# VHH binders against Protein DOG1-like 4 (DOGL4): the designs that were tried, part 12

Target 1, 232 residues: Protein DOG1-like 4 (DOGL4), of Arabidopsis thaliana (Mouse-ear cress) (q84jc2)
Amino acid sequence: MSKMRNLVEEKFLEFYESWVIQLELYLHQLLIAHNNNTMSETELRHLISKLTTHHKAYYTAKWAAIREDVLAFFGSVWLNPLENACSWLTGWKPSMVFRMVDRLRKSRVVLVEAQVKKLEELRVKTKFDEQKIEREMERYQVAMADRKMVELARLGCHVGGESVMVVEAAVRGLSMGLEKMVKAADCVRLKTLKGILDILTPPQCVEFLAAAATFQVQLRRWGNRRHYVTHS
Short names: E, the ipSAE of ESMFold2; O, the ipSAE of OpenDDE; V2, 0.75 times the mean of E and O plus 0.25 times the DockQ between their complexes.

## First folded at step 3 (VHH)

Design q3 (from a14 with S30D; framework vhh_6qgx_2; at its last look DockQ between E and O 0.06; V2 from the best seeds 0.00; counts 0 for: pae E 12.0 > 2, placed apart)
Fold by ESMFold2-Fast, scan of step 3:
Structure q3 (fold): chain B 232 residues (1-232), chain A 124 residues (1-124)
Amino acid sequence: as target 1 above (232 residues)
Amino acid sequence: QVQLVESGGGLVQAGGSLRLSCAASGRTFDSYAMAWFRRAPGKEREFVAAISWSGGSTFYTDSVKGRFTISRDHAKNTVSLQMNSLRPEDTAVYYCAAGSEFYLPTDADEYDYWGQGTRVTVSA
């Protein structure tokens, strides 16, 4: 039972493969910058800007795609099973990045007290926003079992005229609700990333972005190798 | 459409001070980096100063560091540039810019919205 890809899935698959290849190239530049103390602050800021622009391009493409088919992002065909298993509301879980920030504090990078305080404040706010979205998703799932939805599901067994129109309107409403929720989750992701980069110095930003990109690239490679071996 | 309008430019003697203001309309810029660029006669546009979306991070070009201060007021949707100890070489048209980039960009190409500019002339 092959999963048939729609045009949104095919277009985003092509985009995502290209986007990951470019992420690997940027990761290479980040690792060189991190290991080489010769780059100026202006050069480091330019490199960080390339990474942030790259991440922003991902969300621009994603939001265009979810406007057409949000369900493509729940169990994405461009992600391997391991990447999908680690997904939270179609992407990375915002609070996870603070574990990467904690590594900075324990490694060669020294965070000053003012940065530690601001990062803790951001962590608390991020967890609050994350939990708010989790409660909204739970309410959405409960709403799927509402009397009105149950009645519409029964009507869906009688395909004809008015019942088809009523069911179609309800399905559109469900998709719009998911789109709004996914965008809300992505806004928390972007706000968290913006907040961290705003607090860190350029060398710390490079180390943070390198850690995040390394994790993303390695997770994809681990999942792809395991998947290939399993199916070979 | 999003608009940025600069004010506060004028004529000032070397060693003097000016405060430039940029008023934004058409949307809030709470999630935008804001910057000042300048263009001297016969030269290309150059970066002067930027402030992050939160106001918590700022960056200045070396030639103005310690003399200029960038600040923002989210409630008024404005960004300001306090220019102290002005020099003849600070003579330029000053442009306000807003970028949706969530890091402090220094390249003009990374800014999406631009004002018309305000002229600053510093006499010797």
Scores: ipSAE 0.356, ipTM 0.687, lowest interface PAE 3.1, mean pLDDT 85
Fold by ESMFold2, look of step 4:
Structure q3 (fold): chain B 232 residues (1-232), chain A 124 residues (1-124)
Amino acid sequence: as target 1 above (232 residues)
Amino acid sequence: QVQLVESGGGLVQAGGSLRLSCAASGRTFDSYAMAWFRRAPGKEREFVAAISWSGGSTFYTDSVKGRFTISRDHAKNTVSLQMNSLRPEDTAVYYCAAGSEFYLPTDADEYDYWGQGTRVTVSA
């Protein structure tokens, strides 16, 4: 059974579809730059700027949307089930991005000692911040399991009027807490991305951004192809 | 609200050195990439140098590589441009700029905040 999408979900679905199309166009440019050294440093920096601006636009739109409906980002209608299953607090897990850097280092990206040291420092800092958020999420989950909240949910199913108002207020309060945690996770993601791009040279940034965009596109394609095979 | 104030400009002989400083007001200094641009008479502003928000990455226009060094001090909320081996062609008004981008932008349109400029004159 098809379900009704609220206005937040419809608006963000439209945004995200356009955003992914543009990401795929930028990926094509990244792959051209990745596969040859024809581009000047100025041209590489312009391409990198387009990608970082594109990612910032995603978070700007996301943060506006989560103020209205943070739950839309848990099991998002604009993502296939595989994409949703790979999410950590509504996005990529900050510590996992370093696996991508490690893979690039083994294949095409040569890093000097100073870069390796800075990347390890960033990895440790990222993991520490990630763990703090996980602890806060655990506290939130305990609050959700609180006997008081179960009783409020039961009351809301029983009578209308004043009971509905109390349940709505409690749900709103918990949603604000979840919004805070999602924004904190996004801040760690942005700091990690910013840190990696700061450490890498422009050609290395192009390779990293190409790998990241490729992974995102491949995850989307694989998840969609699996869906078609299941129904064909 | 961010205000940028340049200092350190003046007259110097060719081959000499000069250090420009840019003081930033506000707590957001640590989150910005910082850059120096310059404008010679009758020309548009041109990129000179940029430094990342952390200070870990720098970029220079080709004409100043090896002669100019950009640096930043988070404790003092300043960015500096050490200019060595100055040439008459370096004569310009130098502007400090701050941008919120994750990379080192070279296009003036990508910077949100600008200083009033400090004049550097290099005599033959």
Scores: ipSAE 0.005, ipTM 0.318, lowest interface PAE 12.0, mean pLDDT 80
Fold by OpenDDE, look of step 4:
Structure q3 (fold): chain B 232 residues (1-232), chain A 124 residues (1-124)
Amino acid sequence: as target 1 above (232 residues)
Amino acid sequence: QVQLVESGGGLVQAGGSLRLSCAASGRTFDSYAMAWFRRAPGKEREFVAAISWSGGSTFYTDSVKGRFTISRDHAKNTVSLQMNSLRPEDTAVYYCAAGSEFYLPTDADEYDYWGQGTRVTVSA
């Protein structure tokens, strides 16, 4: 039912809960801006900046936590099972946002040809980067069963003394590898997000960010309702 | 596109101090995490320090912790590396790099823009 949490998990859980609350507040602002069209470009840019800053804060916190315990993020206790199921390397899959943009295009968002072209280029790049990371992850996962790890596994529960140190070192090595993968994934996420925001106009950015935030918030709500997950 | 230009390198005695500076071109300096890397003779490029876009977060390689301080000035579009208690093993070409908007990468591959480097030589 409930997973035992370590200090990193607890700390990040608290952070994330607060972060999500703030995201919801920003979402409201985005929706207001989107629906009323009364805000100036400067105001819209300011709002966009607030959201990007908020996301930056998330990754700042994530990075701090990852340095301490990257493994915590591969079983994110602050996420419900639905959120976790939708996660790609501890976060949203970068290519997913293009589908979101496509959906927006089918609504009232009108993109000029130049924007469409740039988005497509970004999509291709993002996909390529995702695949590259996936290959690296696969390689890493396969390599995990190396001779050293097999030997360690053979020691089993009889590990003690010097063996414990060896195991710890091995785990640290594995963690470092995972950290690298997570960072790479995050890089792709952030580049993708930035790329999209650079291509879109301020009003379009607001709409996109609103959609993204809505999806994130709703996913959390849906998952919580279905699984009765409490993160307190 | 961001151009990075390092300065401040030179010869210094062990135990001495040096301050490196990196000037970034463009108006999007605040959108990047900034970092310093170094390449010693015969060695691979290694991470030294990074600072977040806001300057609120920093990260250091273990060997320089407590001795080096990375900082940035948004108004001047500069990132600096204050190096104290320098050691001969700190001898290297130091590179400024601009990376992710959101996090502090330690891998060189995560940085998109690089300076040409400035040479630091620490004599015994």
Scores: ipSAE 0.006, ipTM 0.254, lowest interface PAE 10.6, mean pLDDT 86
ESMFold2 (binder alone), look of step 4: mean pLDDT 81; pTM 0.839

Design q30 (from a14 with F102W; framework vhh_6qgx_2)
Fold by ESMFold2-Fast, scan of step 3:
Structure q30 (fold): chain B 232 residues (1-232), chain A 124 residues (1-124)
Amino acid sequence: as target 1 above (232 residues)
Amino acid sequence: QVQLVESGGGLVQAGGSLRLSCAASGRTFSSYAMAWFRRAPGKEREFVAAISWSGGSTFYTDSVKGRFTISRDHAKNTVSLQMNSLRPEDTAVYYCAAGSEWYLPTDADEYDYWGQGTRVTVSA
């Protein structure tokens, strides 16, 4: 028999498919802007604003969904296996974006020394915030194996009225801890993205956003092709 | 620039309720995330709750989750903190803060504008 997806998974799958389609349309606009020197600064800022609004919409929808079921975001049904394998706490690893920034050093829009210094300061802070979250996740995983959690798991094997309530409360506590951790990781992602865009000029922002969107779209296409070949 | 003014603090008995309000002035208020922080005597400043610019997302510290509710009124340019089931441990000076329009920061150093604070005292 087949297991049904829950309502949170169904709703977010529908949202995510639409969100990715719109991201591909924005990527097309970013590539046109990057290859043409005819757009004004005002036009470039407007395009950058569309992308930032699009990413904020993703996190707004995600945080509403994890409030209802955070576990849906661990091994997500709307992501292919390759996308899931590349995830760090339900999304991209913040420090990875600096590899995309490093590619700008070889572009026609060269980074000035002041920008390089600010980007290095941001990179160091991002890695620090990332490591702090990784330590919290490690503590969470260790706490799951402590004596009290082991005892609660044993009680769950002997389903009875009072033990059912105690186990249910423990499971709720675990989910709330994961929700807090996922939101913390997402805040580091958004802070890193905003920080990069604040340091870069509008043409550099367009090039950076195009590189990030290209990677995300291509990763999905590579995974979908392999999944189809593997399971068809 | 954004200016923030808090109100609603006072003395209340344990188990009681208080509503704090933060009035914001400035052209960019509607694009800012808003938060409440508190500082108890002899302690560091602690995050309490945050709300996004649209009001669609909220974030709470574990000790107040289920008891406190943060809300936003765009027409009045105000952010409110409804505090229910108050405990002596909630005694502190409460600060309103305005930060990034992009996300919900929990670190105090990520907020650009601060009010002067309003005192809340919860008696046993």
Scores: ipSAE 0.015, ipTM 0.342, lowest interface PAE 8.0, mean pLDDT 82

Design q32 (from a14 with F102I; framework vhh_6qgx_2; at its last look DockQ between E and O 0.01; V2 from the best seeds 0.00; counts 0 for: pae E 20.3 > 2, placed apart)
Fold by ESMFold2, look of step 4:
Structure q32 (fold): chain B 232 residues (1-232), chain A 124 residues (1-124)
Amino acid sequence: as target 1 above (232 residues)
Amino acid sequence: QVQLVESGGGLVQAGGSLRLSCAASGRTFSSYAMAWFRRAPGKEREFVAAISWSGGSTFYTDSVKGRFTISRDHAKNTVSLQMNSLRPEDTAVYYCAAGSEIYLPTDADEYDYWGQGTRVTVSA
């Protein structure tokens, strides 16, 4: 049995399938560059630019689609359940990226003290921005819950036109608020990514981008495996 | 637990063609990168070809580029290796392998599941 999908979900599903395929192709190039240190700095910067542009293209398409239907991005049909479970406001929690940086430092990437300091400052800023977004989301959810409860109680007693109009306005307000929060979260994600790439050298950027893409594709692979294996 | 069963091996004359198939049992086929390895008489196992979990990327060892083609059939849970312009040096036992890694590694240690192998003999 299939569920109907709206136009936004259908178009973004097609985009996302294509986008992930291209990400896998870029991952191949990143792994070659990582394993082959004969590439020039110019070649590395070109590859890094391709990856940066690819990630920007994802957000550009997402922001256009959110303007049509932000709710499609909560529990997205184009993501498997594992990918959806790891979502914080429709994406990776921005600060999660620093766990990848830390992992690389422990295994193969050597950073100078100036880079370490700048990365720590960026991590603190990213955490601060996350907490600010979380506080705004909590306040919004509480306000919406109180309003919905009152509206539902009134609907049970009578159906006056004011009750319907208030519910419709609340739903529209929820969508606008969620769009604002998702865009704010995405801006933090993009600024954090750009900040990390500005601090790292080109070879280090290739290491980081390869690790990040590997994790993204592995998460999709593991989630697809679990989805097909589950009995319930 | 994934079972891989190779088929399609046999005897063929040099210059001929052969198609190997690998059937996967289980529900995790679509999440695996798949590869073919081979072991020639008196030699160690070597990488031949790999295909990504989505089928969007392939990779071949230099000695088979332009002659061998790897492909997937998701509906039948199979991976195939079309071998054209066969040479006596292609004589080997061919093994199908599946790995959970998202890239196309050439090291056997990166692959989690293996078939029993199918023998290919190319005569002069």
Scores: ipSAE 0.000, ipTM 0.097, lowest interface PAE 20.3, mean pLDDT 76
Fold by OpenDDE, look of step 4:
Structure q32 (fold): chain B 232 residues (1-232), chain A 124 residues (1-124)
Amino acid sequence: as target 1 above (232 residues)
Amino acid sequence: QVQLVESGGGLVQAGGSLRLSCAASGRTFSSYAMAWFRRAPGKEREFVAAISWSGGSTFYTDSVKGRFTISRDHAKNTVSLQMNSLRPEDTAVYYCAAGSEIYLPTDADEYDYWGQGTRVTVSA
């Protein structure tokens, strides 16, 4: 069944499709850089910068869209079911990236002790922040049956202009709360990413970003194949 | 933990140019996004420009787009603001700031470290 899409969903879908295409292009560049140890540090940093800018663009677009309709992101129509299933508060779970780093460590990436220590510290902080947000989200979800929601449900049984306005106001309030939660999660994502990139050397950053991009792209591909999802 | 020192301010005529510089102390310069803010007489501090930790991403307030350019030098631990086509309304104390975010925030409260400022005066 084709899901009904609102304007926000449609616009973001279009954006995301384009964004993913660009990500794939960057992934290709990252892989080239990774395989060709001929790039200078400056060149690597430039490539890293392009990726960070690309991610920035995503969150800029996301936050703009969230202001209009945060609920669209809790049923992200631009993602396939697999991607959605792996989503934590409308995006990737921050702590998962440490698994990627661990994978790199087990391969050919050599981290000095100072880096390992910093990564561990970052991991702990990230986990703490995630848990904090999760607790808040749980509270929010439990509060779904609070007085405000009960009133909303009650009003939903009535047809009238005034009632509609009150219901809309209530829904808006709920949405604002969700928006706050999503933004908090995004902040943890961004901080985590920044933290990792700060700890890693440029070559290591390239490897990490390549791994992350690969995972994201492959997850999308796998999900699309399995569910025959068409976003166009 | 990080000290920021601005320089390059002064008096310039409208239409002129100035280049501000901010020198960061410490060894963690590359970990910070850098930004310029300004405070005009009688006004609140406002965002001017920001540059990512890597230098690959920049953001400007609308009023300075096309006129100002922010850049950074990792080797020298400096961030610069090239200001061209200056206007009297650009008169302000300009502050350098450092933050840890990668999305280049425009809110001052998201920056952790601040310089003392350098005064720019643009005469009509």
Scores: ipSAE 0.000, ipTM 0.241, lowest interface PAE 12.5, mean pLDDT 87
Fold by ESMFold2-Fast, scan of step 3:
Order: structure tokens, then C-alpha cells, then sequence
Structure q32 (fold): chain B 232 residues (1-232), chain A 124 residues (1-124)
């Protein structure tokens, strides 16, 4: 009806719904592992590996989709309005996961001073990488308002097919720049996740991943129930 | 061409030490986990030790804990395995591997690049 989906949006919606269902199943396993003191280090490592492989599959699918249509990831149809409101460059803001790390101070396996130092160093690096991307985003927005783009927009209002081709070429260039920026942001996300898991012990990794997955799943549920809760 | 080349293997008596080195060429593996696997005659490949991309996390198979130490040098693009208190059961061909997984892998199938191996023989 009022909001049509292109093929990229349809395919990724189907992928994402299945991906979230599997995330909820892994979350259940993580919560069981967190409450069970009998699992070996090898068993915990296998569980952590399953979840990180699941995240890798998400980025593999996402990067294939943004090659076809990066704009589908801004205001995504597979995300509810609350999830979209919490997005930073089409995904979670890397530095925000350190709030989940702070919860580990109450963990059964308390963070040692060496881990705290390494996590602080990683947090600072992550914020630096975020700032670099935000500066790139500002440059992108300035380029959108550049005299050349303004003139191309004016031409699109007054001329037939040849002007349309010139405008479409410029818009395609902007989309390529946006794709590069989204991939850069995703690389910071993956480096941040990889860094945190490298610093943490397997039980701490399980607790961290359970906290992150719980937040992601609950945010989706809260957003999906928004109108019922608000209007009931 | 991407290559991992092992060195340092040889013949040693039980209780002795060897240091294996793995040099990467044609590519830098600074974001990759590095590992050592071994294969004894007539046996399947088994995990020995792994070190994370940062060098901050290591994992060892139980039979080598306290005897073997894995380390890496990012500047030289190398990973090393210091093998102390060697036992005849440590006799095997030792393989260096590099993997791109997010979490430190221990399964051979999660490693993308492999060396040709270096032979270690421990006599009684």
C-alpha cells in the first residue's frame, strides 16, 4: 500500500527475521551457560564461536545488500521505529557496548586491573574511530549542499532526459560514498566486538554477549509493542 | 602469493627444548588469529596453541599447558612456539595457521591459511 518494498528490502527483511529468531535461540543458550558452573572452557568457547559466527553472517548479508542498495539501510523496513531511532550509521553505536561491559563489574568473575586498563584503551580507540567517521559524515553532508549538487538539482527541474542522466550519475556517486561510510562504521563495530572478546575470559564473554543480545531482542520487542502499550 | 613458512623443527631428546617460528609473506596477518596444529604419524591433525590478533589472549591444549608458550611479533609478521620439557608424544609435523574469525578459533576448519609444516622428533 503506502510503503512499497524493493527486492533488496524484501530479501533482507526475510533474512533479518530469520537471523533474529536464531539470535533469540543463541541468547537462550547463553543465559543457560551463564547460570551453569559446570560447562568447560572448550564448551563455552564453542558457544561464543556460534554467536560470533552469527554476527559475521549478518555483516556478510548486509554488505551484499548495500552493494545493491545502501539507502535501504537508512530507515530500514525490517526495523521498527524505536530500533531505527537508536541506530548510528545503520547499526549500533560501537562505544555504547562499553555500557554492557560496565555490567561485568557485578560478574561472578570480576574484571582484573589488567582487563580494566585494556578495556579503557579500547574504549578510547573506539571513540576516536567513531569521531573520524562522524567527520566523514559531516564532509558528506557538506558535499550534498555543494554548489555543483545544487546546480544539478536545479537542472533536474527544467530539462528532459539528458539532465536526468547527469543527476542520476551524481546521486549514484553519493550512494557509493555512503556505502563506503557504512562499511567503515561496520568495521569499527567488528573491531570493537573482537577487541572486547579478546580481553574477556570465556565466562565474561558469555555474560557480555548475553547482555548485548538481551538488549537487542528487548529493544525490538518494546518497539513492536509501542502502539499497543501506548493506546491500551 | 600468500605463504606461511615454518622453521625450527628437528630432532631433540626428551626433556629438551625447541623454538618453532612461522613467517608470513605476501600478506600481513595483524588482524588474524595465529595458531599451531600438529599431526603425528597415522593420526589426525590436532590443535596445540593459539594467539589472538592483538597477542592479548592465548589458548593451549591441556597436554602442552605450562610446557609450550605461543607468542607473536607484529613488526616481523611472525608467530613463535617455544616448546619446553618435550616428550616423545610431542613427535609430529607442526603446522602454522592464520584465521579471520571474530573469536579465537580452536577448530582447524576455522583457519584460512596454512603452512607446509615442520617436523619435530622427540627421542626417548
Amino acid sequence: as target 1 above (232 residues)
Amino acid sequence: QVQLVESGGGLVQAGGSLRLSCAASGRTFSSYAMAWFRRAPGKEREFVAAISWSGGSTFYTDSVKGRFTISRDHAKNTVSLQMNSLRPEDTAVYYCAAGSEIYLPTDADEYDYWGQGTRVTVSA
Scores: ipSAE 0.436, ipTM 0.756, lowest interface PAE 2.3, mean pLDDT 85
ESMFold2 (binder alone), look of step 4: mean pLDDT 81; pTM 0.839

Design q33 (from a14 with F102Y; framework vhh_6qgx_2; at its last look DockQ between E and O 0.02; V2 from the best seeds 0.00; counts 0 for: pae E 19.1 > 2, placed apart)
Fold by ESMFold2-Fast, scan of step 3:
Structure q33 (fold): chain B 232 residues (1-232), chain A 124 residues (1-124)
Amino acid sequence: as target 1 above (232 residues)
Amino acid sequence: QVQLVESGGGLVQAGGSLRLSCAASGRTFSSYAMAWFRRAPGKEREFVAAISWSGGSTFYTDSVKGRFTISRDHAKNTVSLQMNSLRPEDTAVYYCAAGSEYYLPTDADEYDYWGQGTRVTVSA
């Protein structure tokens, strides 16, 4: 039978479509600011603040949705297959944003030595935290195949009142483990974003955010060219 | 949750100095940007200075650049505003604010927590 969308998927799909439209509008403003050398520091900070508030809104909505159904974020219906293929634990891979930071070496606003040192320290820390989470996921996958879990899965194949309740409790436990790991990954994402913006000047922040938003928007457009949904 | 209490306001002559302090309670202090805003009689609240969550970045409104210095002490959960070369135009109620976990906003609407304010009067 066809897979139906649950309420969490429907609500987040609606939220995400609106959120991406607003991101595209902010991207347009970032590109104008990047090409306009006359904008004041106050004007640049206001624009950067709008982008960070927009990202905060995303994580607020995501964490509320994950509390209800974390599995909705694995193979998300609001993402096309290319976006899903590029996901690391339900979102962008934190260390990958440093490729966008590397472009600042050739920007019109050159990084000073102190910024380069702080960015390198942050890059190393981000990769370390990322690898720690990857090891936790590996342990989680191994635990899924342990003797006790295999026995619970077998029990679930022989439908009866008692076995159904035991399997449901086990699945809830597994979902809580995934929720904890997704939140840990999101904390690395937010610490990385927060750290980069703290190190960069306002013109550099605008350039960085423009690069990040451009990549996100283009990845969605590239994937949508291949992806179509039919009711046939 | 964060609760903020300001101190250090008072009457000072033009050219004088004052140090305002803001004491924060709550475990979220270290994750927020902190700012000072002021409101002069009959005027809207305006941005004065902000400091990032790490203390590594600061921003000042043009009228106070070079005269005011914002700093934070994570061990004491305080943010301070050192005000030098005070002018009669600096007369206002000064408010401490906490908000934005990600950047240094200058818009009051982006700050979630506010103190009750401390009055600064600069005589001519």
Scores: ipSAE 0.302, ipTM 0.679, lowest interface PAE 3.8, mean pLDDT 84
Fold by ESMFold2, look of step 4:
Order: structure tokens, then C-alpha cells, then sequence
Structure q33 (fold): chain B 232 residues (1-232), chain A 124 residues (1-124)
């Protein structure tokens, strides 16, 4: 029961460490492609495909883990409603990726008017999807608080086999809703990423992916330095 | 279905100001781009201003740029049009519109929901 929840966390952290190491290897390839003018468009598209597949692999592993134990991905899902309303489901807001796009516009890479317009339209669509998820999250958090109060009342009344069955059923129902919300948020993140890569040219995609990978690798290194690493 | 109700119209002298409001009913207000259109006497309906669902992007017809400001309030489910430095040619019935398009269209046929309109008269 509790032991399996700990195993899910441990297994995913092992995956994540390997995933970041492989991201660093892809970053090396991205930097070579960015600084070397000899790669063909076909070679660039293959590298971009590898990065896209690598990011999808992250979500595939995450979705498998949340199917086993979605609560392993929430730091404090049981916080008061205000705190929960300000948090995003197990990650960064999808629209944060547009900061990387803004940095690309300050580089030597030229974005034409059509690309800029499409990127702004995608930014608006992404924020629209974020707001839909926030509304659903708030409604779900209220429902969870109500169920938590019922569970606490039953826990105070008796501690028998009936209580265990009711608690387990309630947790399973809440977990299904949370899993759906996490997948919805991750789908927005992945769709936004794919949308950006579809708008940019292959050289622009390489520059964007290199910036994103650099940021992710540095964030992991910074987290380890600040002792955010869990022991396992 | 979304219902839109405009308010704030009236009679004002040239150079004056008015603030129009559009109240929306429905839980999906935050999902729509919102716009103001106007119809002057004897003229066709024309685009005035639009604001994205998030409020992050706005667009104005040239004749009102710098004088009109569109804004939205998600908590109150309202869209507002602050009209300053009004001119007699701004005299029209003003309509609030809502559409699901993200790029802020200027064509009326791209908006799905419309209000009844509020009359603005600017006297010389």
C-alpha cells in the first residue's frame, strides 16, 4: 500500500535522472548543429524529431506513474484552496515556454511577420487552455475538500473494515479526477511545444530546443545545489 | 448559450467621455475574444475594438486609436469600452460581441454572440 507509493516515487526519480542525462547528450548535439553550418535540413529535422520524442518519453513515463499513484506528483495537493488555486498541476504553466520564444527573437535568427503572428495566436490559445484547466482545478479542489471532510468525519466515528473500504473508494475517485487534470495540463504543454516547432524553421527549432534544454539542465543542477534532491 | 447586455450609452457633447460596459452571462465568458462594433445612422455595422480572451492582446480601428480603450474583468464577467475625446462621427449604436477565434477578427460574421446595443449620441 504505502510501500508501493514509495516505490512509484523512487522509480520515477530514477527515470528522471536518466532522462536529464540523455537530455544533456542531446543538448551537445543541438549546440553542434547550432554552431556548425554544415548540417543538412534532413539532419536537422532528424535531431528535432529526437528531441520531440525525448520530451514525449518524459510524459509517457509520467503518465504511467500517475496511473499507479497520482499523489506522488503533488507536493501539497491538500493545502488550503487559495494555495492550491495558485499552483499548477505538477509543472510549469504551459505558456512559460514563450519566454524562450521571446529570447529567440532577440538572437540573430530572423522571424518573419507570418511566424510572429502565428506565435502570438498560439500564445493566446495556450493561455485559453490554461484558464479552462484553472477553472476545472478550482471546482475539483472544492469537491475534494468536501470529500476530505466526509472522510475525516467517518475516521472519527469508527475504524473498521467498512471505514477502510469507504476511504479507499473515495481516494480512488479523487485520484481518477486528478489523473485526468494532470494529463490535460501535460497535453497542453506538449501541444504548445509541437505548435512552436511547427511554426519555426528547422534552424530556429534547433536554437529554441538548445535554449530550452540549457534551461532545464541548469534548473536541475541548481536544484541539486539547493538540496531539493530527495534521498532514495 | 451566452447572453450579452450593454450599458453606459447616452448623450454627450463633443470632446466628452463615456464608458460602455458589456455584462456576459455564462460560465464560458473567459473563453471568448470580445469586441465592440458600432452602427452609425445610415451606415453598415463597423468594427471598433477587440480584446483577446486573456486580455493580453487588443486591436482598434484606426479612427479610434488613442481615444478608446477596451478592457475586460474576468471576476465580473464584463468588457468595457472607455471612449474619450468623443466626436460627432462617433454617434452610433454600439454592440458587444463574443467569438471563439483567437486572432481578434474584425469581420462581424466571425462573432457568434451579440448584445442588443446601446445608443451613443455625440452632439456638436
Amino acid sequence: as target 1 above (232 residues)
Amino acid sequence: QVQLVESGGGLVQAGGSLRLSCAASGRTFSSYAMAWFRRAPGKEREFVAAISWSGGSTFYTDSVKGRFTISRDHAKNTVSLQMNSLRPEDTAVYYCAAGSEYYLPTDADEYDYWGQGTRVTVSA
Scores: ipSAE 0.000, ipTM 0.091, lowest interface PAE 19.1, mean pLDDT 74
Fold by OpenDDE, look of step 4:
Structure q33 (fold): chain B 232 residues (1-232), chain A 124 residues (1-124)
Amino acid sequence: as target 1 above (232 residues)
Amino acid sequence: QVQLVESGGGLVQAGGSLRLSCAASGRTFSSYAMAWFRRAPGKEREFVAAISWSGGSTFYTDSVKGRFTISRDHAKNTVSLQMNSLRPEDTAVYYCAAGSEYYLPTDADEYDYWGQGTRVTVSA
């Protein structure tokens, strides 16, 4: 059954495919930079800036799209099932990136004590923010089955013209709530990323970004191989 | 849109000091990396210094390291450039810039908002 994609899904799918291709190109550059000790700090910062700009572009596009149809992101037809399974509120879970940082610590990357301390503080804050959002989401999900929605569900078996309008209004209300939650989650993601990049040195940032991009790209590849997902 | 207004420029003798200030409008100041650029007569605009959104990280061009210090005040929505041991080659119009970057870019095109500039003249 070919799932009919709405216009928002189609547009974002096209965007995301292009965005991922560009990410892979940047990943290659990051890996070269990581293995090349001859790059100047200025050059590294330039590369980091390109990546951060790229990520910014994603969220710009996402936020534009969710204003039109936030529900599209709770099915994310542009992602494979593996990517979707690993998704937290339509994206990566912020606390996950600290595992990548931990990996850096176990590698050739040496973090000074001050950096470690700041990272731990950031970890705690990030976890707190995640939990807050999760609690809110839980509350939202429980509240979804209120009397009005239950009645609408009951009426759904006998839908007349007036009932359709009421249902649409209810769905719009729910969508607005979901949009707020998604935005809140994205804010935590962005703050976490900014925090990490602010703590790390340029070479460390490059390594971190390379690790993150690698993980993202590999997850997509693994999922695609397993499920033979075609997006075109 | 963020408005930036520089101040503190002027004439100073070599070896002297100046403190530039940039005031940002709006409530989103804390979201931006802030930077100083300068344009000398007959030269292109060049990067001078940048400070992260949190103020936890700074970066300087090599020619000003050890002499210039960039800082920011979130409460006042300001970024400052303390310039010590000034040299004639530091003569330029200094611009404040803001960008919503997660790190500290050195390229001017990575900054979205710019001030009108303040002139610094260092006499020999």
Scores: ipSAE 0.021, ipTM 0.509, lowest interface PAE 4.8, mean pLDDT 88
ESMFold2 (binder alone), look of step 4: mean pLDDT 82; pTM 0.849

